# Designs tried in a protein design chat: VHH binders against q9uj72. Part 3

Target 1, 324 residues: q9uj72
Amino acid sequence: MFCGDYVQGTIFPAPNFNPIMDAQMLGGALQGFDCDKDMLINILTQRCNAQRMMIAEAYQSMYGRDLIGDMREQLSDHFKDVMAGLMYPPPLYDAHELWHAMKGVGTDENCLIEILASRTNGEIFQMREAYCLQYSNNLQEDIYSETSGHFRDTLMNLVQGTREEGYTDPAMAAQDAMVLWEACQQKTGEHKTMLQMILCNKSYQQLRLVFQEFQNISGQDMVDAINECYDGYFQELLVAIVLCVRDKPAYFAYRLYSAIHDFGFHNKTVIRILIARSEIDLLTIRKRYKERYGKSLFHDIRNFASGHYKKALLAICAGDAEDY

## First folded at step 7 (VHH)

Design J3
Fold by ESMFold2, look of step 8:
Structure J3 (fold): chain B 324 residues (1-324), chain A 122 residues (1-122)
Amino acid sequence: as target 1 above (324 residues)
Amino acid sequence: EVQLVESGGGVVQPGRSLRLSCAASGFTFDDHAMHWVRQAPGKGLEWIGNIYRSGRTFYNPSLSSLVTISRDDSTNTLYLQMNSLRAEDTAIYYCAKGRSKTDFWHAYPDYWGKGTLVTVSS
């Protein structure tokens, strides 16, 4: 599970970009009774997020209308979620997904885990600012009120966005590994606190040393140890942190596979990951998916979805519409 | 060889109507969406509208009351009808085609004609 490969997304800046003409074609597509959904897909999935923002500004300038609002009015169901989601700046999309994960009676803990376990310090900082601006609420306060126990404590630590970014210290890694091993043996509240503090606060580079030392001490893989020692969303969050440290594209491949093949295809998870990773590492995620599961992500999406929803997902997944 | 040949341009007086044609060859015309685009002198490209193989049309909201797009699949010809022409309609008018109906990207134009000049002047 070596992290050394070049990571790459599936959506790139379009050459010969004309935001005014794109906005005109979208205006035509969204007017009247009949929406040109193929045109929406053909334009919006072939532009990077920065270019989509320029299209939205041109649309507003020419027609005096909000492009996202017009799409939400004309579109429905999951296709709407994909097309509208593409129009959010990345920090605001994360904020949007967290807001809706916590709004209402229940909480979507897997959404909280996926976003907070995987984002960098800079991404978390920008997400918190976007959340405050958009919803007039404090993200940390909302997480605190919607969660409890060590799960809450771990999320609260992650959302601070203060993971260490310094040189590694092998002596400290050995010490931290001993703390993790003892936490799996004793399972007290204070041991759980020390465990999550190490996983949330140490740099990725330091944690890789810690995991190596943990295997030396215990003879056991860190994920296997967490699975045997803990349960519930606390356990799932700790595993997500470890997997992201080891191979973040593989973590997302695992999450996509689970979302597609577990009970009830989980549309929100598939949409979220495809959009959020499309310009970062979705191509690398596709490679990890096929390596691990034998079938391409493209193939699996093609088999479960239909209509324009399917077309939109495949356009984001393929980047250039090639099968794997 | 794909060819799109626009015709019907020329000098026309304000207030008159004009019909442009685009003769298509080198591909199966009735499998493709077709587009009209124009470019006024010193201006950027302006999308006018499109027509799908089914006859469905979509127009730039700024131009929708002024133009009509049609196609004749038996003669492989695309048409643009323009009414109540104004000096600002002076432009080079291009036809364009989308990819085959079986192509994922069939709606967006991928090949352009050379254009025909329309000059609206007294």
Scores: ipSAE 0.690, ipTM 0.914, lowest interface PAE 1.4, mean pLDDT 90
Fold by ESMFold2 at other seeds, look of step 8:
Structure J3 (fold): chain B 324 residues (1-324), chain A 122 residues (1-122)
Amino acid sequence: as target 1 above (324 residues)
Amino acid sequence: EVQLVESGGGVVQPGRSLRLSCAASGFTFDDHAMHWVRQAPGKGLEWIGNIYRSGRTFYNPSLSSLVTISRDDSTNTLYLQMNSLRAEDTAIYYCAKGRSKTDFWHAYPDYWGKGTLVTVSS
């Protein structure tokens, strides 16, 4: 039944789609030393991912060239990252972002959290397959080697992609809530393991019952309890899971706000979320952003980004230019 | 009312050159990117190229050595110069305009003329 908020993206299949003409115009835009960046934006942000794949195929057929490769030669910096990112199939984009989060010195734990806490079983399965095919590596093995402790254990549980579906059991919800409450009180390694297993394995429907029961027995909100009881990336991951269960678009709105305001404009996070959510729930994310923070996502991007990079982000965001 | 009127078409012999014109009215011509597109008999639309108000031009790589686009903002006229015409250049040639220079989507065409027929025949 259609009631309440409808989850929507901002990018839809274009009507009257002509991939051959689009490819010709992109060929003209990328020819020589001068690049028509406005044309790239006007075409690629107005087509859904499936249509962009058809454009890339037409481009290869007509010119014998790789569209992504040609864009990487002509473009630079964050604008390149946006335009190239739009050309990835969604599972491969997730795999690409995880690969780069773990490659080299250090690990981008916030990227791991954001992707693995939010994706469905099917999305995780497809992302693992894409990662293996693209990088000849096992995603689970890479996560294991790059992380440690209960943070690792929680990520390893999420990446299995085996969350329970569709079942609710109110008696079990009360028992699970008691386990979560005890884990916040006693904080042993065994309690941390039980806590993350509940959060990673129970269905979203069941977890909403668990969170209601937790409030009943403790008098405290689950996120507040986790914030008081734990710290580090383990705590951040547990909070991300709870937020995604409650209201996934609101979780992404929070992530975007943090990426824009906390320690400067974190380009990688903004680009990743806008691209990955553009056909899923980015319109809903925009609504949650304005509801919570008082200013639109469009306004904040306009004020913190510049040039064709800003234009591309605003095109994906698809908001009112006068929105404040 | 926006109007784009192409002219200069007709029958020409292979190897010759031809210049097409597009007379624009009903909008501020120098605020818009302008395009040429053609359609050969029994085939789909083929984008030829465009020109921005700045004079910057971009061409379909398949046609770039054969065509030149120019504009005269004082007469509100768009031109297409075609050289060394071949039988496969037989087509209806269309003029198109983009949106206003201040529109976010100004690069992409949003209005089309009725076209002028060019026939390249011995």
Scores: ipSAE 0.728, ipTM 0.926, lowest interface PAE 1.2, mean pLDDT 91
Fold by ESMFold2 at other seeds, look of step 9:
Structure J3 (fold): chain B 324 residues (1-324), chain A 122 residues (1-122)
Amino acid sequence: as target 1 above (324 residues)
Amino acid sequence: EVQLVESGGGVVQPGRSLRLSCAASGFTFDDHAMHWVRQAPGKGLEWIGNIYRSGRTFYNPSLSSLVTISRDDSTNTLYLQMNSLRAEDTAIYYCAKGRSKTDFWHAYPDYWGKGTLVTVSS
């Protein structure tokens, strides 16, 4: 069929995997008076998440200790966050990041946008279950209480995890594009509601048709129109949805570039994306990054991060031959 | 050609001490972390510990009170001192080396010796 972009991660199941010996080497690294940070990196960044779970199980069986707990006790700063984050099952990592985005004095809206605009129906279902199990709270209720306005309404629609699948309908795409155009012209609460419902509920395939029809009737690109018509976190969320529909790896490349250059290396965002996408599309994200920004993600991480934290991020990111 | 040759194995009475050696050749010895690993009859591999070029050592917590790893960079030799030997310490003992210190994976072993048999029996 059509030759399109393939998505691929950077972390794969290790061949010749021995969880018992891995756990013993981690015990040596963590349970003495000194910490072998290089050994932690050499093992944990070179195993897939499923294999890391088996290592944690072996570690607990042999030593009666919680591997994540031992790492949190021995490690500090952002290096701790990377190494501990690698040990979360993916749905629980999303739940963990959302929980911490909403707890405390303020809300980290960019974290909410990044996760909820990008995850599939299945991923959202699993993160809701993980959130309930881990925090004894309902994710939807927490989002509702911590956010407001059309930003909240859009997040609440996304967190349902019920985006449509199936055959595209060009006549409906034209109708939907007209609704989006009117929403940009009128900007009433009802128009904003209709706009976000289209963006949150239509399939990716249908939305690509809708965006083409929007261009035809308005003469504008959908992102440009949203930027001109709306503001605040509602506008940022709508843009994130459109970008994820068009090219999700490119969306994450943009987010990484912004986190590195616009925020003075926003550690939380870099760590979250690298971990969450490491087995999904991080290799593809890395390619989009280099294509769009000229330098590799590896190069930028090497230039802006330091110490074992840098080494861990580079191990997850991996590089092309010329990066090494 | 990289070579790691273990020696010093044999039959030893319970409660006694034994010192194993590993003669290294074919690489710059002091540029590499070195490891000891053992395999008891019918069991899987058990990591004993390692030593870096700096002299830093790390041990399997189950064995840390019973073993000491050292290295002599002038003779390219790795040592394992074992004390208060028990029947459970009967195993083939292997030395292994990590990659060069500039490699991402320098801490993890990448090459193994043939091993030396230690039997703890009266």
Scores: ipSAE 0.714, ipTM 0.919, lowest interface PAE 1.2, mean pLDDT 91
Fold by ESMFold2, look of step 11:
Structure J3 (fold): chain B 324 residues (1-324), chain A 122 residues (1-122)
Amino acid sequence: as target 1 above (324 residues)
Amino acid sequence: EVQLVESGGGVVQPGRSLRLSCAASGFTFDDHAMHWVRQAPGKGLEWIGNIYRSGRTFYNPSLSSLVTISRDDSTNTLYLQMNSLRAEDTAIYYCAKGRSKTDFWHAYPDYWGKGTLVTVSS
């Protein structure tokens, strides 16, 4: 069972990297009377995260100042969120986004879904450690207190970071598919529990076999079945899990399209995905986006964002020649 | 082809001032950000500052009180004024340019001159 192509990001380690000179240029951009926003973009979006950490260290050593802090003081609005977000190590960025999704008034369930449905065991482990260190709080306890029902139960399973890895069992795949089919038909609390336990705990490789067997048994696509059977954030989370198992870049392409078009321009979602996927699979996400929606992601960002915020997003997205 | 030729270097006494020039050719000078960078013996490159087409300038915070960058777009010339020179200002001084203003990456330097040596001695 085979899902897709080799995945690739849009941001790579810069050749001939000089963190001291980069830090000096950022100092000029941030510590004068005016802010050189173009310089911020030209440096920070052309360095990988590891290189950005070295720049931040050099900045602190030379000027005794916190680069992220200086950017938050001098910048505003969504441009600030992009530039500051680029400076977080990936586990800390996930922790930061989850913290802000749950603290203050209300809860941003879409952020919880997007992060927890898509991250690997290793990524979940590292974000839990970063969350504890940064906020002196337990991520699992915060999710439990901020959510409820089967939505909570599913998130709590995902955040354990204990999805099975490796070996598949075709006989078990048939049994798992039958359980999923029964759960879509019966919809009891115990069926919902069995369904999310399979989706959260079986390996991606096993789940692909399960989804194939589900099609054989039911004649129906798994996502369509979930959409017909369930509603609310529980349904949205289950769909996100299935989509991530099948084609994670396509899931993110769908999320970006929705954030730009179906619900207005949702800045937090666009910023988070571009930053989090920039070194992993954002180039593949761009390909899936264009294949499915006809226009490039670059084109859609160019038409909905403005100013230096737009420039920063486009720099991370890194469009094709025909986009320009 | 693009050329950046620095001049005005030489031996100078501590406490004196010096003005360096950079003659530019082979590109549309007035559409590019311009930079000064230096390298002291045994040290890495140190960014001094830049100047945009608009005349807007940004400086390395460590040097901002000691230097002034200007440009003359009619003569395709970039200038660096340095005051109260010290022995630690001994370095090779390079002129550099960014890409054209229509390039997405126009702010960062991408081409360098050969440099001019400034020695602050005595």
Scores: ipSAE 0.685, ipTM 0.912, lowest interface PAE 1.5, mean pLDDT 91

## First folded at step 9 (VHH)

Design L5
Fold by ESMFold2 at other seeds, look of step 9:
Structure L5 (fold): chain B 324 residues (1-324), chain A 122 residues (1-122)
Amino acid sequence: as target 1 above (324 residues)
Amino acid sequence: EVQLVESGGGVVQPGRSLRLSCAASGFTFDDHAMHWVRQAPGKGLEWIGNIYRSGRTFYGPSLSSLVTISRDDSTNTLYLQMNSLRAEDTAIYYCAKGRSKTDFWHAYPDYWGKGTLVTVSS
């Protein structure tokens, strides 16, 4: 029920961390024709990202080999994607996911939405820097070339990473709500621009006040109004922004439920959310998931995934005692 | 309660072989992965290898040609066969067990014996 004051992930720094012994066990797991996939899971899902970087350094120091490279050679399919994804620093993981969303056949707009609508100014700055360093490309230019229309304009505002931070102003919230109401009544390009500028630029705290004033003025919930006014990826992006402002863990719980149930198990989305949120708010996401859908996220992953891929996802998700 | 008791250590000349044993009690031995770990004087822990209930084994890359791990589920005993011993194999050798086969973290060791000293010396 509460959000914003306290959130928690599922992966924490291991307290008695020994990177040298971890690297030795990973070396054994990866050395032969057979791969000890359970050992990979047991180590990599139970170390924080900073500790995984230290393991990779120890592995290289002892064996002269690239741990991530060795894993890519030994592993396949979605299990490879989980294990490799865990080894990316968080800004580089976001950059990697965005690059693949745009450089593959067709653009993966849902990936763009999920990352850009949910990340903070600091996270956006870091992912832009990682994207430039890794791919020698400008993230903003790639988004511009791969998208169009008001969807592009909204993504371009988000990727600036310049959302206002600071004080709220109830009088300005009423004015902002009036602007949003007028934009929903009239759907010109100028009105769409005004709407996206409010949603992209105002602080989360201010937008929560704005959404309450919007209800007062219109008699409608903001998401319902957007759904009635707009369509396509622009509408989906605006909804994602509103949901992230209200309750970001609930947004991700909704996205996970949809990824598991709506059109088959959408592996890329499940993997991305579990990895990206594992050290931030995945425990809180689990709580929202169970509150809204009645079944735990753990239960649903167990039912719809298989093999070591399932085990890896469940290790990242973790569960309550009743799940095991 | 859970006990892991290593034996077979002692002084041995370079070039010879040794077989270490670990007697397990207080848990269902064949439900657990088992490990050997050693610590040379003044050095950190070194993982030697493991064996799963299925008999699958994995070894540290530096040790894979020198050691063999086996288990006898009828006697609840884990073995480490070491060949062509060198002075650098002088260490305390520990037996360790993983968690139950149904635990998420069953592959990683969670309980350790007290160790047996192997000294490789002329």
Scores: ipSAE 0.631, ipTM 0.896, lowest interface PAE 1.6, mean pLDDT 91
Fold by ESMFold2, look of step 11:
Structure L5 (fold): chain B 324 residues (1-324), chain A 122 residues (1-122)
Amino acid sequence: as target 1 above (324 residues)
Amino acid sequence: EVQLVESGGGVVQPGRSLRLSCAASGFTFDDHAMHWVRQAPGKGLEWIGNIYRSGRTFYGPSLSSLVTISRDDSTNTLYLQMNSLRAEDTAIYYCAKGRSKTDFWHAYPDYWGKGTLVTVSS
């Protein structure tokens, strides 16, 4: 067991939870033409996902209606995406995001990278099951058909959900580091295959040893070496894997910062990360964000979004006392 | 200290109307959303509706045509008007308040009165 930072989310089970009354209040909020968006936020962002599922069941029981469907009908744009997204069980939310990354206009490779590079074996298994049940399709087959080259091969390895766990072998770490270094120098198809097999299959513990040995052998940081050696989505995926192995909350902080500040409107990325990490490590992500970028995530979201969309994002993110 | 005191309960005949009041003190009344909730004997809580400081109202879907919520900010009083009462309306009726208008959670109730009993009896 290594020494490290405490990880924590921002959304917890609510005390004194009453799913029937919550469902009634949501029914009132969604009835008619004057939607009570503040009520939606006040309820749905203050319940953990398990509690939201109980609310959805109560809503269906009382009104014979699908809560997600009603919100999609009544709401629009990014606010709709936040509120509906909160109602997905986590494996189904991952499956939903992957489905739309591949079945919409073009393929959203960054969504594929973000999800598949960061999820654990258990999370990958659960999302594959959810994908099959919800869409009657095989996730692995869809990834294969929508991607190509070493990018495909790497995603296909990750989606197997079979990364080694708890394994460390210092002698093998030195050998693995040599293989990675040779792959950066020679760049053949076989070297690319060996490189992604090491990054996808070795345990996080082993990879941290490998990265230390890589620095010793090459004098380079692993991310810098990948950036110099490769390009395209293959390069981006390899970097994402390395960053997740090193410090997964910092990876997500980097992704959020890029989404908020880069040219274009990367709302999907911000929404997905806030929802997916809200019960896992979003509080830790906030800490990494402020440490690296100087301003709080809360502050940057306040300037990034507007209206009820902004309110919903800020409710999920929460802030330190100084943000309020 | 925050106080919410419901009144106007009692025995009422079926088919009649009844107006409940909730006297509020200990906070700035006109900065808060207000709610009515009821609990029939042996049943769970049922949200009746709310009213925001702006006067906007929302009602439980099953109750929308039967009730009206209003507020008088000059007297710090919340009202619930109920029409065409039936036996199923027998319940303890609770007044509740939301947090301040500047709080993210201003829409959801966070403080409750002790309630007033309404009995609809023939």
Scores: ipSAE 0.584, ipTM 0.882, lowest interface PAE 1.9, mean pLDDT 91

## First folded at step 11 (VHH)

Design M6
Fold by ESMFold2, look of step 13:
Structure M6 (fold): chain B 324 residues (1-324), chain A 124 residues (1-124)
Amino acid sequence: as target 1 above (324 residues)
Amino acid sequence: EVQLVESGGGVVQPGRSLRLSCAASGFTFDDHAMHWVRQAPGKGLEWIGNIYRSGRTFYNPSLSSLVTISRDDSTNTLYLQMNSLRAEDTAIYYCAKGRSKSTYDFWHAYPDYWGKGTLVTVSS
């Protein structure tokens, strides 16, 4: 195409929206011992996040209760995670996922990579504020304490939320590409620092020019070069940055495919991506998924999950008709 | 053609009970969740509760002690029993049908078709 693809989500504002009636039906579904899980899905996956916030406010007003709290009390396992996750404002959901990636023993580096490599300056600023308000902690300080080495340095640069925006410079793109090529030849700490500074700080538009010039200079694709030169979470983070710059929906399609097909069946990753991208580009992600992997995302989710958890994921995914 | 016809409304004194009926036709009644909804004068719609084919019921917590929903699949009829009626219960009462096929092959219990309603007036 002459320009980039139109990006689109799968969840839109519902027409004829009635938050009071929705809250009443959720109250009925959640009161008592028996829970109407189908009704929870029918309502919450069919409203945009702004509408879900209005439902939660109506629920509190009518019943004096916290909707998220009631759902966590009545629900279990991954279905609980989907339903509760839908109720977070997007910046708070990112903050929530980062907090839990770092809390306790160990660190979920893939969660840190996925969120920080993919979010825009505005999204990062909003998630830092949500993190501070919700957890009374500084996101940057927590990343610093839970990570190390060039992986940490790269995450710390990304979390600043200060990537350059605006006008590109083709002549500078050639210079930047030469710096990247030299960094792949010389693998000192200083070269690693120069490499991540270019990848984290240059605009997406500038980096696309840089990657084309890198191919011209080296004869090698940028991702292939990184894979050959580096390893560990630093390498994975650099690859994630490059993939997000080139085609962010394709990056998420890759993450979903890996989460569904890798050993361990990574439910948290599938849930996080479907919720976080549902109003942004999940429809576009579906198209990239089918194009790259041959089967629709809908098909693979149907085989990945079961019960009401499956029904909720499929409702967010919203079919696969447009993928063909 | 789907049709839902409410009946049993009228003027009732406070403290009395009343049973509303909803006659359903044009669809396989016992495959659907059924709902009661009401609208008091000058107010918005208020969901009363629903009932599934299994007989499971769910009620608006504000009304759960006042109402009972039942269904008779042999006569395709939905019922609403209301006890200890108060002036606040004056409203148009609607029968609604859930459960239709979805493009996502997912059963929808959410109301998707409404009757015309029956008026209940609670006054002395």
Scores: ipSAE 0.579, ipTM 0.867, lowest interface PAE 2.0, mean pLDDT 90
Fold by ESMFold2 at other seeds, look of step 13:
Structure M6 (fold): chain B 324 residues (1-324), chain A 124 residues (1-124)
Amino acid sequence: as target 1 above (324 residues)
Amino acid sequence: EVQLVESGGGVVQPGRSLRLSCAASGFTFDDHAMHWVRQAPGKGLEWIGNIYRSGRTFYNPSLSSLVTISRDDSTNTLYLQMNSLRAEDTAIYYCAKGRSKSTYDFWHAYPDYWGKGTLVTVSS
């Protein structure tokens, strides 16, 4: 089946790492009027995040300057967003993306869904800490104020970071599946509340059993049932949770494909996923992408992006147009 | 086999200028970025600068006023011009080449092969 595969990223610690020389080369690339964008890509996409932090420290020590700041000054558009984004520690990058999803005109609900439906308890805890330290704001309070209804209630449960772990109970799975079935039949506010509490609080392993039982009693796939029963961002969030429980790399492959094809190339989503998953499961995401859509992620990025921005995305994606 | 052979080093008095050469073979020289790097006695590597096929150059900000890098693609030779040499410029100077030419849209210029170096001693 589609679950149980190993997961692997595309960016690893570089061998023979020399942060001082890397910082010197970045200084040369950035401190003139003629920025060496290819060298920025060659260095920053070929180091893991921990190594990038050491480069930033060396850069500050040698030149008395903030590397991210210098890049934002010299770079523009989406290329700037990729290169600056690579310099964020992972919890701070999640916090950064959530902050900007909520503080602009309108709210980017898809960003909220993608991050909060997919992150583990530990990742959620660390992003809440990063959000507080960086923005002097409480993440939960900001989500509450920017969202409403059952969509908000579901996000608020996810952001607690208290999903049960490592527990399975087949008898309880049958009971939970019956609750989900009743929620699809009755559709009251109380049923919606019980449904999202199950999806947000049960362990991934338990939910896979619940989804099997749901199929047994209803004759329907859980995603299909949610799509038929609910609408709006609440429905989209519930589907995202189910997809992440079943096959998280496949969920991100779906998100990338949608971001590339559905409305034109949605730069923010592509950048966010490539950076956030690069050291976790981006290679696995590439495999799911090719399996599902017939073309490699590399191929689609090459065909739909341009310039140094494209080169940076392809360097993070890695791989080959002909493979995955 | 890739080979980079530095020459032009030796003992030189403070305040003088010196031009180092690097003879390249075993790869398509004009398709690669080329670098100069130095290592003072007991110290780590210090990147001096690079030059691309186009002639574009980039320098370590700490050294940019003291050095000039050039290349002659017809003779497969890389040059480093150093002016107003000081005792602290005493080092082994290495020529290096970029890792690989890009396939599709990837381009790599980061050093992947180093010469054996030439010693420059700045002393009275």
Scores: ipSAE 0.563, ipTM 0.863, lowest interface PAE 2.2, mean pLDDT 90

